# VH-VL binders against Large ribosomal subunit protein uL10m (mRpL10), part 4

Target 1, 224 residues: Large ribosomal subunit protein uL10m (mRpL10), of Drosophila melanogaster (Fruit fly) (q9vpl3)
Amino acid sequence: RGKINIQRPKAPHYERARVVAVTQPKYPELPKAKSCFKTRAERTQQQQENPYNEIIAREVRNWLDHSRLVAFFHLSSITADDIFRVRVQLHKQNLHLKSYGSKIIEQAVKNTRYEAIVPLFHSNHCIVFSPDPEKTAALLRIVRRVPQMVLLGGIVEETMLSRNQLVAYAQMPGLHAVQAQLVQTLSQAPGHLIQQLQAHQNSFVQVLDVHAKNQMNEETPKST

## First folded at step 1 (VH-VL)

Design a25 (framework fv_anetumab)
Fold by ESMFold2-Fast, scan of step 1:
Structure a25 (fold): chain C 224 residues (1-224), chain A 120 residues (1-120), chain B 111 residues (1-111)
Amino acid sequence: as target 1 above (224 residues)
Amino acid sequence: QVELVQSGAEVKKPGESLKISCKGSGYSFTDYWIGWVRQAPGKGLEWMGIIYPGDSDTRYSPSFQGQVTISADKSISTAYLQWSSLKASDTAMYYCARPGYDYESYFDYWGQGTLVTVSS
Amino acid sequence: DIALTQPASVSGSPGQSITISCTGTSSDVGGYNYVSWYQQHPGKAPKLMIYDVSNRPSGVSNRFSGSKSGNTASLTISGLQAEDEADYYCSSYDSSSTPYVFGGGTKLTVL
């Protein structure tokens, strides 16, 4: 069918259009739904008729199991040329952008430690994989220039991190040991820690910056 | 962990104003809707409305349109449900809940509830 | 707001199976595969047990299953346990009046 009635759309609640409205002037008549998205029923019918979905699901599990950095993004409409340019930039940093259907992701992570990510992929999405968690900062710098990609969260060193926790991790480039400690700390009480980071994000970033500068600027003592 | 923490119980008189809160944590607050569900004493669940904090897009049940105001403050990851003038019939448990992916979706996480008692 | 029809109560003994029905119209339960079920213990918030007719969230026992036939959705609980004693609510997308509608609720007694 052509388009979904915008008064009763099955649009994902965390769509890019709604996220963009937060950072840009609001216009009351902004489209609320992506007409290119199929209904849940239509997607369900497609999934059972494709026997090679299990093969692709195994590929997804392989990427999840062998990547130390996994980042999840909501993906708004983007041209093939634009996404190709992003893939090239990411690949130079050993970051691998992949797109999989929601059912394939659900099939891949069902009965695994990653099952909690399934709700993130009910709408258009993409995932970035890397064996190198130190590339989180490079990842976020690249995607900051791609307004169609909105960070939802990720996995670093097998630890599930919210968007806020990933941003905090990314702001400590070149301090691998300190970043590892941050990830460990963030994983011990996720709800409480996220509230602390969100409420005091600027002060927390300043504390991390001071700590980083103190570690990087350590001087060899000179005798008098 | 995703967590929704609601404000404490309220006891009010008819005609008074009230604003209750729901603070989200453990997820990106501006990327998910937050809904409000009412439960009158000994009765079932009633969907009241829902807000997308990122752009304040708000949808109300016809039964609650004009009766309450739903709002959100993304700087402190908090959603609100407000009455300008309470009635005795507003006595109920009020839950905030996060839908899974759209405003028409199932609710995957719920707050603990805020009991509102309105009596003279 | 028009609610979906559920029986007011249902009862069973430990180890038995019970089924709770949720009946709507073609504009809600019958028209879409967007039925969810919630469990509520006294004094507690509801907990999602089933979504999109038959899917279970992580952490929900496989004793809980969902199905749908025409305008009626069903929640089946096998191997009843004392802890299953609770109120159960169905919900669905509604294309006619509101985007989301709840059933009236069913009290499950286990004894």
Scores: ipSAE 0.000, ipTM 0.399, lowest interface PAE 19.8, mean pLDDT 75
Fold by OpenDDE, second read of step 2:
Structure a25 (fold): chain C 224 residues (1-224), chain A 120 residues (1-120), chain B 111 residues (1-111)
Amino acid sequence: as target 1 above (224 residues)
Amino acid sequence: QVELVQSGAEVKKPGESLKISCKGSGYSFTDYWIGWVRQAPGKGLEWMGIIYPGDSDTRYSPSFQGQVTISADKSISTAYLQWSSLKASDTAMYYCARPGYDYESYFDYWGQGTLVTVSS
Amino acid sequence: DIALTQPASVSGSPGQSITISCTGTSSDVGGYNYVSWYQQHPGKAPKLMIYDVSNRPSGVSNRFSGSKSGNTASLTISGLQAEDEADYYCSSYDSSSTPYVFGGGTKLTVL
């Protein structure tokens, strides 16, 4: 039985070819997910001379200045409804999803401490703002359910974090939790020390008792 | 300055067709959604639908689905609301309104309204 | 049509503080912080006064404030002025039906 050359499959018999051609599921062209967001190029072109840009830029600065948590996301093909849904979910957690044009962002952060974020905005992007850095875990939880949102990085407590760093941060216990744990640990330390000291004392007394008993037994003259 | 200017008042008879307009200026018309809100005489506000002029993505309230058509001409920064056959119950003030950027939950700019009166 | 519930009318004297309530459900006001308030003078278009429960747009007086508790959002107007006489509408996202649901409106009369 001739080795079926798997690299050059023989053209199926005419009849089989016809059947395969007819039975090939015409997968409906996945509706080109209408990106709710204009392409970067379109956004950049439209934003160049809008007097409203300064107002928006000021808004962006305001958000940046008042946020303790800022996360940057790349948006892939996402629908308006999906964005709205995510926005609602985030907002419930006091996380604010915003989208701005790259030029607006550039204008907003020009000559500021945030200038380093500009390279992140080369495509469709959104930003999530929060006054509460403790919401980082919640943010990541929500976004995980949205494959169209890709985390690029963020700013937490005025520190720029990479994606990985932000993920790591989210896994850490909150500052308050850590503080509470520290206080608990510190409060338990004296108790443990006392227990250890008492244990040593008790052990010492036991050893002394054993010694004393042994001495008494040695001093008991064998009454012959 | 952002401005939405609507077409003038309309008086129509039942069964007639109508198309009213809303022209946006002072902003990038293609970058913002534009919605329509109905207010019947002495009644509250009702969201009808919304369109993104950039790609003509259109969404309707369930109550207005199939009852009206929303469209836009981005070349002239104009959105439209149209009826194929008007009813007396369509008598109302119609507002176009712009939600905040990227489909926000609030409308920050409103047109002056178009009064549509349908009477026999 | 699922509408948010507002009192039909409220009244106050100049200088007083008044509150307008907007009651919804867990699928709208109670579920999300996407409550907006609009002021509408007779024959005029609505004006956004509050968004996202408590935020004021630029140009809106600080006399206007918003809050929410449970399924009820509230608009408070302090130092009531004659110019505040208008209809007020609340709005919210509704996860069950429409992204923009409105209340029935409240007529505020300044006595």
Scores: ipSAE 0.023, ipTM 0.571, lowest interface PAE 5.2, mean pLDDT 83

Design a26 (framework fv_anetumab)
Fold by ESMFold2-Fast, scan of step 1:
Structure a26 (fold): chain C 224 residues (1-224), chain A 119 residues (1-119), chain B 111 residues (1-111)
Amino acid sequence: as target 1 above (224 residues)
Amino acid sequence: QVELVQSGAEVKKPGESLKISCKGSGYSFTDYWIGWVRQAPGKGLEWMGIIYPGDSDTRYSPSFQGQVTISADKSISTAYLQWSSLKASDTAMYYCARHDLYYSGFDYWGQGTLVTVSS
Amino acid sequence: DIALTQPASVSGSPGQSITISCTGTSSDVGGYNYVSWYQQHPGKAPKLMIYDVSNRPSGVSNRFSGSKSGNTASLTISGLQAEDEADYYCSSYDSSSTPYVFGGGTKLTVL
């Protein structure tokens, strides 16, 4: 119904906040003395030990709240050039590849409906966001060429889906009503979903490792 | 509707060059691989190679590497299979097929191009 | 490379079930869940019947089913009909030298 507001993809000054945090002077961590006089400002600063993390966490929450498609991936070692190529391909389809530290994600989703995703990010990871859930099929096609990115699952229309459920969603035609019904039909309890996502990740990673070996053979055919 | 339309039958002599085509329609041409499959008279299917039109990434079967060139022109949604010098053993039906990375299979096929090479 | 091993022919009567095998190695059929099956009628292009071992594309009868055990994939056709008479080919990813290999093909005769 009318124009879509896409003005809140991330927190203001994300890049500046990141740069400032990285360029801050690196001092040894000082032990915190007990029983010192503390102003309200000093107590507030101790409570908010990493303001950088809170700024980025707000950005993550903003992306989660304003994306109708969110896909979670395990990310194996990948070159800067390769990840750049993937970002360009995804961007052409209005798909936004983002990478955040696990502590930032944990902070972002704490006390929210998304808290169940935290276990997915204990290792290297990345997330793809889009305002358009119809792009799920395009996302999966692009990622099939990138063995370093392993689909774990996602969120479509605020409903958490396992890898297989997300794949099934991608097969649906572009009828919004039919797709919405499928999402409702496939919905799972958060705890159960996490176990499904981890099980699928293990199977898929094993298959992709073998597929990556095949891809290498395709790229460098026998020349004996 | 997804459709792959191949060029017409060809009759050539050994040593001649040839380029056959496969035009895709009804889908995003740059989002799918196009594969080429050969079928000699009375024989089975043989995988020749595959191309991703979005960036022209091409993979060949070892049996066909150096024997044939696969290319694509994404501006006209057309893939090509070409020979610099035909041999009598190249006489076969040639199919193009769309590879949907999502399905991991060749879901739509062209009607085939019959190539006859005889002296 | 070497084609996957299929029986040259199989036969069945209308209403019966038949199974076509496709045997490879751990570097193709055994190593991946990327097996597809194709049906080809004389003079026609192949048609995808099964992908990823056991999945059916839209428009393919549920009489067709696929499975895999170790290095052998199988296509089962239940409730045989005269129109099922065709050549059937399996295909798989091959990690050793090609992105794909085809089986030799199986001619199904409906008696």
Scores: ipSAE 0.006, ipTM 0.443, lowest interface PAE 12.3, mean pLDDT 76
Fold by OpenDDE, second read of step 2:
Structure a26 (fold): chain C 224 residues (1-224), chain A 119 residues (1-119), chain B 111 residues (1-111)
Amino acid sequence: as target 1 above (224 residues)
Amino acid sequence: QVELVQSGAEVKKPGESLKISCKGSGYSFTDYWIGWVRQAPGKGLEWMGIIYPGDSDTRYSPSFQGQVTISADKSISTAYLQWSSLKASDTAMYYCARHDLYYSGFDYWGQGTLVTVSS
Amino acid sequence: DIALTQPASVSGSPGQSITISCTGTSSDVGGYNYVSWYQQHPGKAPKLMIYDVSNRPSGVSNRFSGSKSGNTASLTISGLQAEDEADYYCSSYDSSSTPYVFGGGTKLTVL
């Protein structure tokens, strides 16, 4: 069974595309307010037209430089309303949820120590920033209640961590700085982070596929 | 001191366009959401939408989506609410308010702008 | 439309305690911790009185308190004073259709 090239998802078979198009519940154009963060396409388009891309990129860099905790999330079919609520919850914990286009991220981190994060931003995503690495546990607690937010990885005390490493970090007792150093020493395998990120992407695609299939099955009238 | 100052009362005819303003002062304008709330005469508060001036992220209530446009000019710390074509039913008091995520609500309010639409 | 339901009116005598309820729909189950209350005097802008169900902003009288039970949030005003006569609105993020919603409002009359 050919490895689903996640980088170039083959256009669904015409029939599948039709079924998906037909089974896409004509969700009444959810008032744009219900739309997830602008689709990648919309974001890309907006980025092309936005004269402030440089400003935004600078903002991203500023956040990265001043944050001791950075977490990257994939957003799976989350509504704007849900994001807003989550943002409120996070903010109360001195956690700042932001979303940027992939191009902006690329521009922001180009030729910086953060360049390695670019592959994380191939889908709908958000970033949580915090000046306080001690809030990692709080972050995880909050996002656990939001199934639409999938943790991809993060940066703690200038150390890139995989999802699993972040979880482990949050569970460790003591000074976060010491913890981060320990994790850095233990997990110097950049390759593992990429694999985990890819695994999450694959899992997401699978979930979406299952969901699409389920929707198709529900719409297939039982020909009696 | 945090203050939101709104533009003055407006009297318009149906079909006319209108843009009212809300100027914030005494705080970092780009760091807080600004919401718009409608209150028809003798009626309750209706949340219309909200904008984050820092990046112009804008959210609308479903009831107001496509009916109004919310915008902001961060250079002058001003948020806007505009109509392309007013209706008589748009007659109401309009408030802008700062939304603070810490308080999970609107902690500072403008004085309101009365919009009267009459033929 | 997910709506917060409030009584249209409540009344009390000076010195009494009154309670205003705010009931959400079953679909609002996840967000009741973000209930806020606003006071609005005639011709004035609303004022935040309670946030996060039971917290008071600085400058708000301790006569105002908030609580929640189940799907119902409550604003209690103790030692009712004439100046408390106003409209009161609850609000919440508990909506699948909108990030923020107000209740219908309650007119408090001090008799």
Scores: ipSAE 0.014, ipTM 0.522, lowest interface PAE 7.1, mean pLDDT 81

Design a27 (framework fv_anetumab)
Fold by OpenDDE, second read of step 2:
Structure a27 (fold): chain C 224 residues (1-224), chain A 119 residues (1-119), chain B 111 residues (1-111)
Amino acid sequence: as target 1 above (224 residues)
Amino acid sequence: QVELVQSGAEVKKPGESLKISCKGSGYSFTDYWIGWVRQAPGKGLEWMGIIYPGDSDTRYSPSFQGQVTISADKSISTAYLQWSSLKASDTAMYYCARYESSGWYLDYWGQGTLVTVSS
Amino acid sequence: DIALTQPASVSGSPGQSITISCTGTSSDVGGYNYVSWYQQHPGKAPKLMIYDVSNRPSGVSNRFSGSKSGNTASLTISGLQAEDEADYYCSSYDSSSTPYVFGGGTKLTVL
């Protein structure tokens, strides 16, 4: 009597296979929690088809031009609800959380003084705007409670700052304008900022990939 | 002064489409969420959904997901609630309201739009 | 889904103090810090009376006050007046499925 190879069970008889196929509870595919965040692909596609891209781009420019505080964040596996919550909290502090597609950002900042920010927007991101640079500390306080929001950098008083520089700025006492100038003078290493931003992006992509893989693994029913 | 003005009462038949509007004024329309609330005759308030006109981020109550579409035109400071196919059960007063920045509350309300769906 | 339970009706005489309760489910503990109250007169849009449990908007009478204990938020109306006869709704932020939820409403009758 040939040893039943338990590692490669013989395909059930055609009739049994049909019965099993019909009796297998079609578990409704758990609606793939459509990440409220349209996949980059979906966003990109929607952006291409949106006749209002120019309008939105103009809006972005307007925000950039009228904001004295701009902060860039990577969003890591954040739910739409969480974003909504954070948005409200930020709004209480006159901080305006916005999310735009990467293409829109690119279009918005093309041939402007803000063109250098384009590399920051390769992943899910959001931007916080404020007319008040004094709100930097408040912003950081709020975001610290949201691990899904990772600070990439920002602009304060027309000065591009790295993550670390923003943190330092928030801790500095006194006139924000003087602080910004000092930071600019001390940290004029644009190359270092780009490297740091790229490093964070890569790290985020990795984290997202790990998270995605973990979610996929959890959805794979352990065939016992 | 902050004001939300809604479109007028609608009388429709089942199966018809409808789009009602809510126009905001007296504030930065793009910086505040606009919500829609349904109130069936003699019933309580039901939260339907909310939109952020600044980026058109839209959230729906599970009960209304797929049943209605919420949109906004920021160029004219107007939010919309629309049905592709009305049902008799859609008969209700519909309110738009603004979320205030100080918390999770609706500080300004439209006057309401009565929608009557009858065969 | 967060459910907010209110009494269907409450009544009081002019000059009395009445309290309307709004009780959330235990799962709603995180959302109860964002309780709001609305007054609605017949045929009128709701009006915000209380936000963030106990804060009054400008123009709202000081006769209206809000409090919270445990899973129950309360709206108290002191010195009840005929004009206070209305429906009252509590609301809260809902972090579970919907960003916002209303209670079932309470009809206040001034006797």
Scores: ipSAE 0.017, ipTM 0.507, lowest interface PAE 6.5, mean pLDDT 82
Fold by ESMFold2-Fast, scan of step 1:
Structure a27 (fold): chain C 224 residues (1-224), chain A 119 residues (1-119), chain B 111 residues (1-111)
Amino acid sequence: as target 1 above (224 residues)
Amino acid sequence: QVELVQSGAEVKKPGESLKISCKGSGYSFTDYWIGWVRQAPGKGLEWMGIIYPGDSDTRYSPSFQGQVTISADKSISTAYLQWSSLKASDTAMYYCARYESSGWYLDYWGQGTLVTVSS
Amino acid sequence: DIALTQPASVSGSPGQSITISCTGTSSDVGGYNYVSWYQQHPGKAPKLMIYDVSNRPSGVSNRFSGSKSGNTASLTISGLQAEDEADYYCSSYDSSSTPYVFGGGTKLTVL
């Protein structure tokens, strides 16, 4: 209809997926089948499974502390096969889809800088972790095709971002993303520093091209 | 039985275009990433990139970004590696290989396609 | 291109044990348990020998074993046999540059 909504950003590709999710409810093959829980194949990739809340809470805090990208999602009913396909796509991009109970998350983040996230987990949810914040665009591209996962917000470089801020970060050109990271640690003009880094990268590529060309010339006489 | 079958050897001149193929069988083609690996004569293995055939999501090594195109046609369970303009330095053996679904390792490999580019 | 460091060659006699090292950084070998090893005979495609640091696919001899300590992964071949003579490549997930990187390769000679 209007396709402009303050409750969600105007994103034609996202808007289409959301409309499908709202107007055509997805039902699991089995009525009680839900998604963030491990399948047979997923059991092989999980390193530790522990039912004790304190040990699992410690695992959650470790993921939070060692991930430069954390994204929070509301999760609607989804089949085990569908979530497995999403996990595989995410895993190939070093994006790790995890699900934990609300009490475990509360225990993990209590008295930490992450305590503000607790209200996000009062309903069905999933969390995606990655050590690489540049994977935010890949993450959103993958989940755009999964109407059962709705982005709530995230943490990038230890900074809490709303849904809209995280989407904006994902749409940011690589140069601006690097600039944003540098601004957090530097009081100097980041544009000039980035220009210098780009020049160094381009020079390295040039050296590699020259080396490859020299290697080809050296190998030509030996074709006999 | 899982199998990856690659197209036959190619002999090309610099500046020509080329598209080589990798056909998967014995598994759900759209549920596994396919990787491309290059091996120059007498040299080691170089990772080129990957594709997820289910949605054509691709990633390239920085060394090969812009130099090749990886694509897939899920209707015939085939992945492709393509050059718009070949160079002599593209002379190499090219392997396709399947990533195990939950791991970062190549569990099944194609037999390889030898590409020779010379004038 | 080549991100992981392997010795160029290693040699042993039949019945001996040899070890091939693969050294990276905390963004690849040291940071994750996603190290694999491939065997390549001349003129043939590589074959997976070890995955996830220490696991063997079905059909791979138990003479092949893998391990990791810090930033260095190791492939050990015990009871060395003539058919083990091949090139061996380590590989790992890499969070810092490409998602997957190979080592330079090690030529194993069985004397």
Scores: ipSAE 0.000, ipTM 0.442, lowest interface PAE 13.0, mean pLDDT 75

Design a28 (framework fv_anetumab)
Fold by ESMFold2-Fast, scan of step 1:
Structure a28 (fold): chain C 224 residues (1-224), chain A 119 residues (1-119), chain B 111 residues (1-111)
Amino acid sequence: as target 1 above (224 residues)
Amino acid sequence: QVELVQSGAEVKKPGESLKISCKGSGYSFTDYWIGWVRQAPGKGLEWMGIIYPGDSDTRYSPSFQGQVTISADKSISTAYLQWSSLKASDTAMYYCARTDYWGEYFQHWGQGTLVTVSS
Amino acid sequence: DIALTQPASVSGSPGQSITISCTGTSSDVGGYNYVSWYQQHPGKAPKLMIYDVSNRPSGVSNRFSGSKSGNTASLTISGLQAEDEADYYCSSYDSSSTPYVFGGGTKLTVL
């Protein structure tokens, strides 16, 4: 049975803090990280860029070039068992879940028309690739069961789409010619798309704040 | 423990409106898809559409898009199938069915609602 | 018209084995392990017998088994009993704009 256990509760405060940290690339400072007995710290002036980043960036470009469906997600903390179940369901539909570091994404899309998406990957993220754009509906149905994955937007037939445009595309008839024409109609400039994707991230943070406040309101101190 | 209870049989005239219901119990209503399946007299099963009550995401088969409306009221754990104007060709048994967790097959079925449309 | 193809009827005697075929395309039956089978007795709602090609729900007899080869899925019923007499429908998940498709149904007669 490849099903995520939806009744498995996670600690609300821990999960919220984790997601907020993922949407904001800055990490919280640890006040007691260093002992008062030792003050020596080693600093590196500069490291050579990892040559493997170029190899992986080339892999990312290959996925982008050979996939007619690319979907971008914000990824909250998720267990290894749950993500494995998600990968199994996606694989059945020829959907490939990949995670790459922000620097690798930046190197992969630099000097391409997709360079503007880089700021969206400063937090925890994942990408789903498929050669078949008709799988968009299947992708969204699977991801509906995974609250840790939040759709930010995507690329269909080399056209950038916002979350709402991608959802609309999924509702269209399954004919390739009709879908290609409709994708062109739904497209918009990269600058406008980036604003929509950033607005979605802000809305997601607001939803988490509401959720956290609801959890706090339900936590009533018990008296003796 | 999972149970789907559908509304009773209906006898209507062409042109009349109708709304039939499917009440779910024994599970989290907002976490599973509910589909509607039609069976004309002496014919096979035909999928009409499906709804996810948690956000009212609704999908229709091409044959039924624009001919029926599927909706759900999560406050009373009830899904609906409705017609604005019935036709004699709408005479059929209508089943509601709840999917598995991922929405891949119909795991639990209601008892069916017979709709007869005649003049 | 994109319906899955099933034989209209099959028959067998008590104790025999019968097989019902369900033929689709590479976009449904052949492409994925999403084949399910439903049993329907006259005047009753369908009942899930097989899901994901070969898995049985709890409470379904091990006499029922499913398989798939290429674009054709098969439901096999061994040790036929009178109570097996019913209509059988295959279904496959379609990842396109029509996510579910049913076969035309097969009437099983136990003679």
Scores: ipSAE 0.016, ipTM 0.495, lowest interface PAE 6.9, mean pLDDT 77
Fold by OpenDDE, second read of step 2:
Structure a28 (fold): chain C 224 residues (1-224), chain A 119 residues (1-119), chain B 111 residues (1-111)
Amino acid sequence: as target 1 above (224 residues)
Amino acid sequence: QVELVQSGAEVKKPGESLKISCKGSGYSFTDYWIGWVRQAPGKGLEWMGIIYPGDSDTRYSPSFQGQVTISADKSISTAYLQWSSLKASDTAMYYCARTDYWGEYFQHWGQGTLVTVSS
Amino acid sequence: DIALTQPASVSGSPGQSITISCTGTSSDVGGYNYVSWYQQHPGKAPKLMIYDVSNRPSGVSNRFSGSKSGNTASLTISGLQAEDEADYYCSSYDSSSTPYVFGGGTKLTVL
């Protein structure tokens, strides 16, 4: 019983093959949808046309690589003056506000771990960089006063976070605060333990005392 | 004119609950942070926490986290500081203060609420 | 814990100039220009005197000035007057878990 080799279907009978060949609808080659995505070659050619773009892209990459906090914002009808004011405030906290073209961002993050951020840059946008992830709360505080800046998401400690996650992160007690709390909790533990141990000892002594008293009472013969 | 008016002095016993208030006027209550600052008798200023009434975003000092609750009612432009169980060590003057536009410093202060906790 | 250190007390005669120091670290006073100074008279609420190291709010006398060098901020009061006798607190804003920290306070006595 010849094992039906499912991997090499027997060539259809010559006549059937002819019929199948003629009856196969020649689907017109769908016009190769000009993939709106410029071929790698077209992208490379465009990159060669502006040596300055490469420099700027490198700069962006450098910022991304050296930042522990990166936040992405959409800008809605913000004035230059407003941007300046925000920039100054952010700068005071070692937060660096930058704006780059979408093409530059694409070039900068291409084939990197940051490639996922590209969809965030379809409109007017800005990026805030910081070497300190603990500045997240400060950043959000400042931006709250700037309705034209809409938080889209960010990167904290190499982790991509949604807007909501960034907000949650900012609400978390800082590492030092958590450590302090831990130390406090740990410092209180021995005291509680000692109290519990002492309580048990005291209870035990009380029970023994009661037992001793009861034994003494049982041994006193009712002198009739 | 910006004004913060705090509730009156309180005398309580240990273990009692307390809620004091700070009413803001003369500005958009929802657009500025309101903080609470404690000052024990003869001691310095201690930041307790801060709230943004617009969305009730609340931040606490580590020293006061879990010890007090800060809240706000934007409908009546009032911020609150509350204790579930007071201690003698909670005896102090409590100030509410409004920050600047950026939330970087305390620009306006309430008159303070004296809380005395004594057995 | 970010601690701002102030002298416990300073004194001066009327007409003199005095300076109150506030020393922090490079992560607070030294790193940012978010130093504020508050004046507090006995039994009164604190009053903002200086913000952003050297800026005076409206209504504050020009006798009050602020500066910073390294990790130390300074409040200078020129032409000392009797009414200047008060407690002075420095403060620093930070983005850490404790956004606001006050110094220990300095009692200024006018002799």
Scores: ipSAE 0.017, ipTM 0.523, lowest interface PAE 6.9, mean pLDDT 83

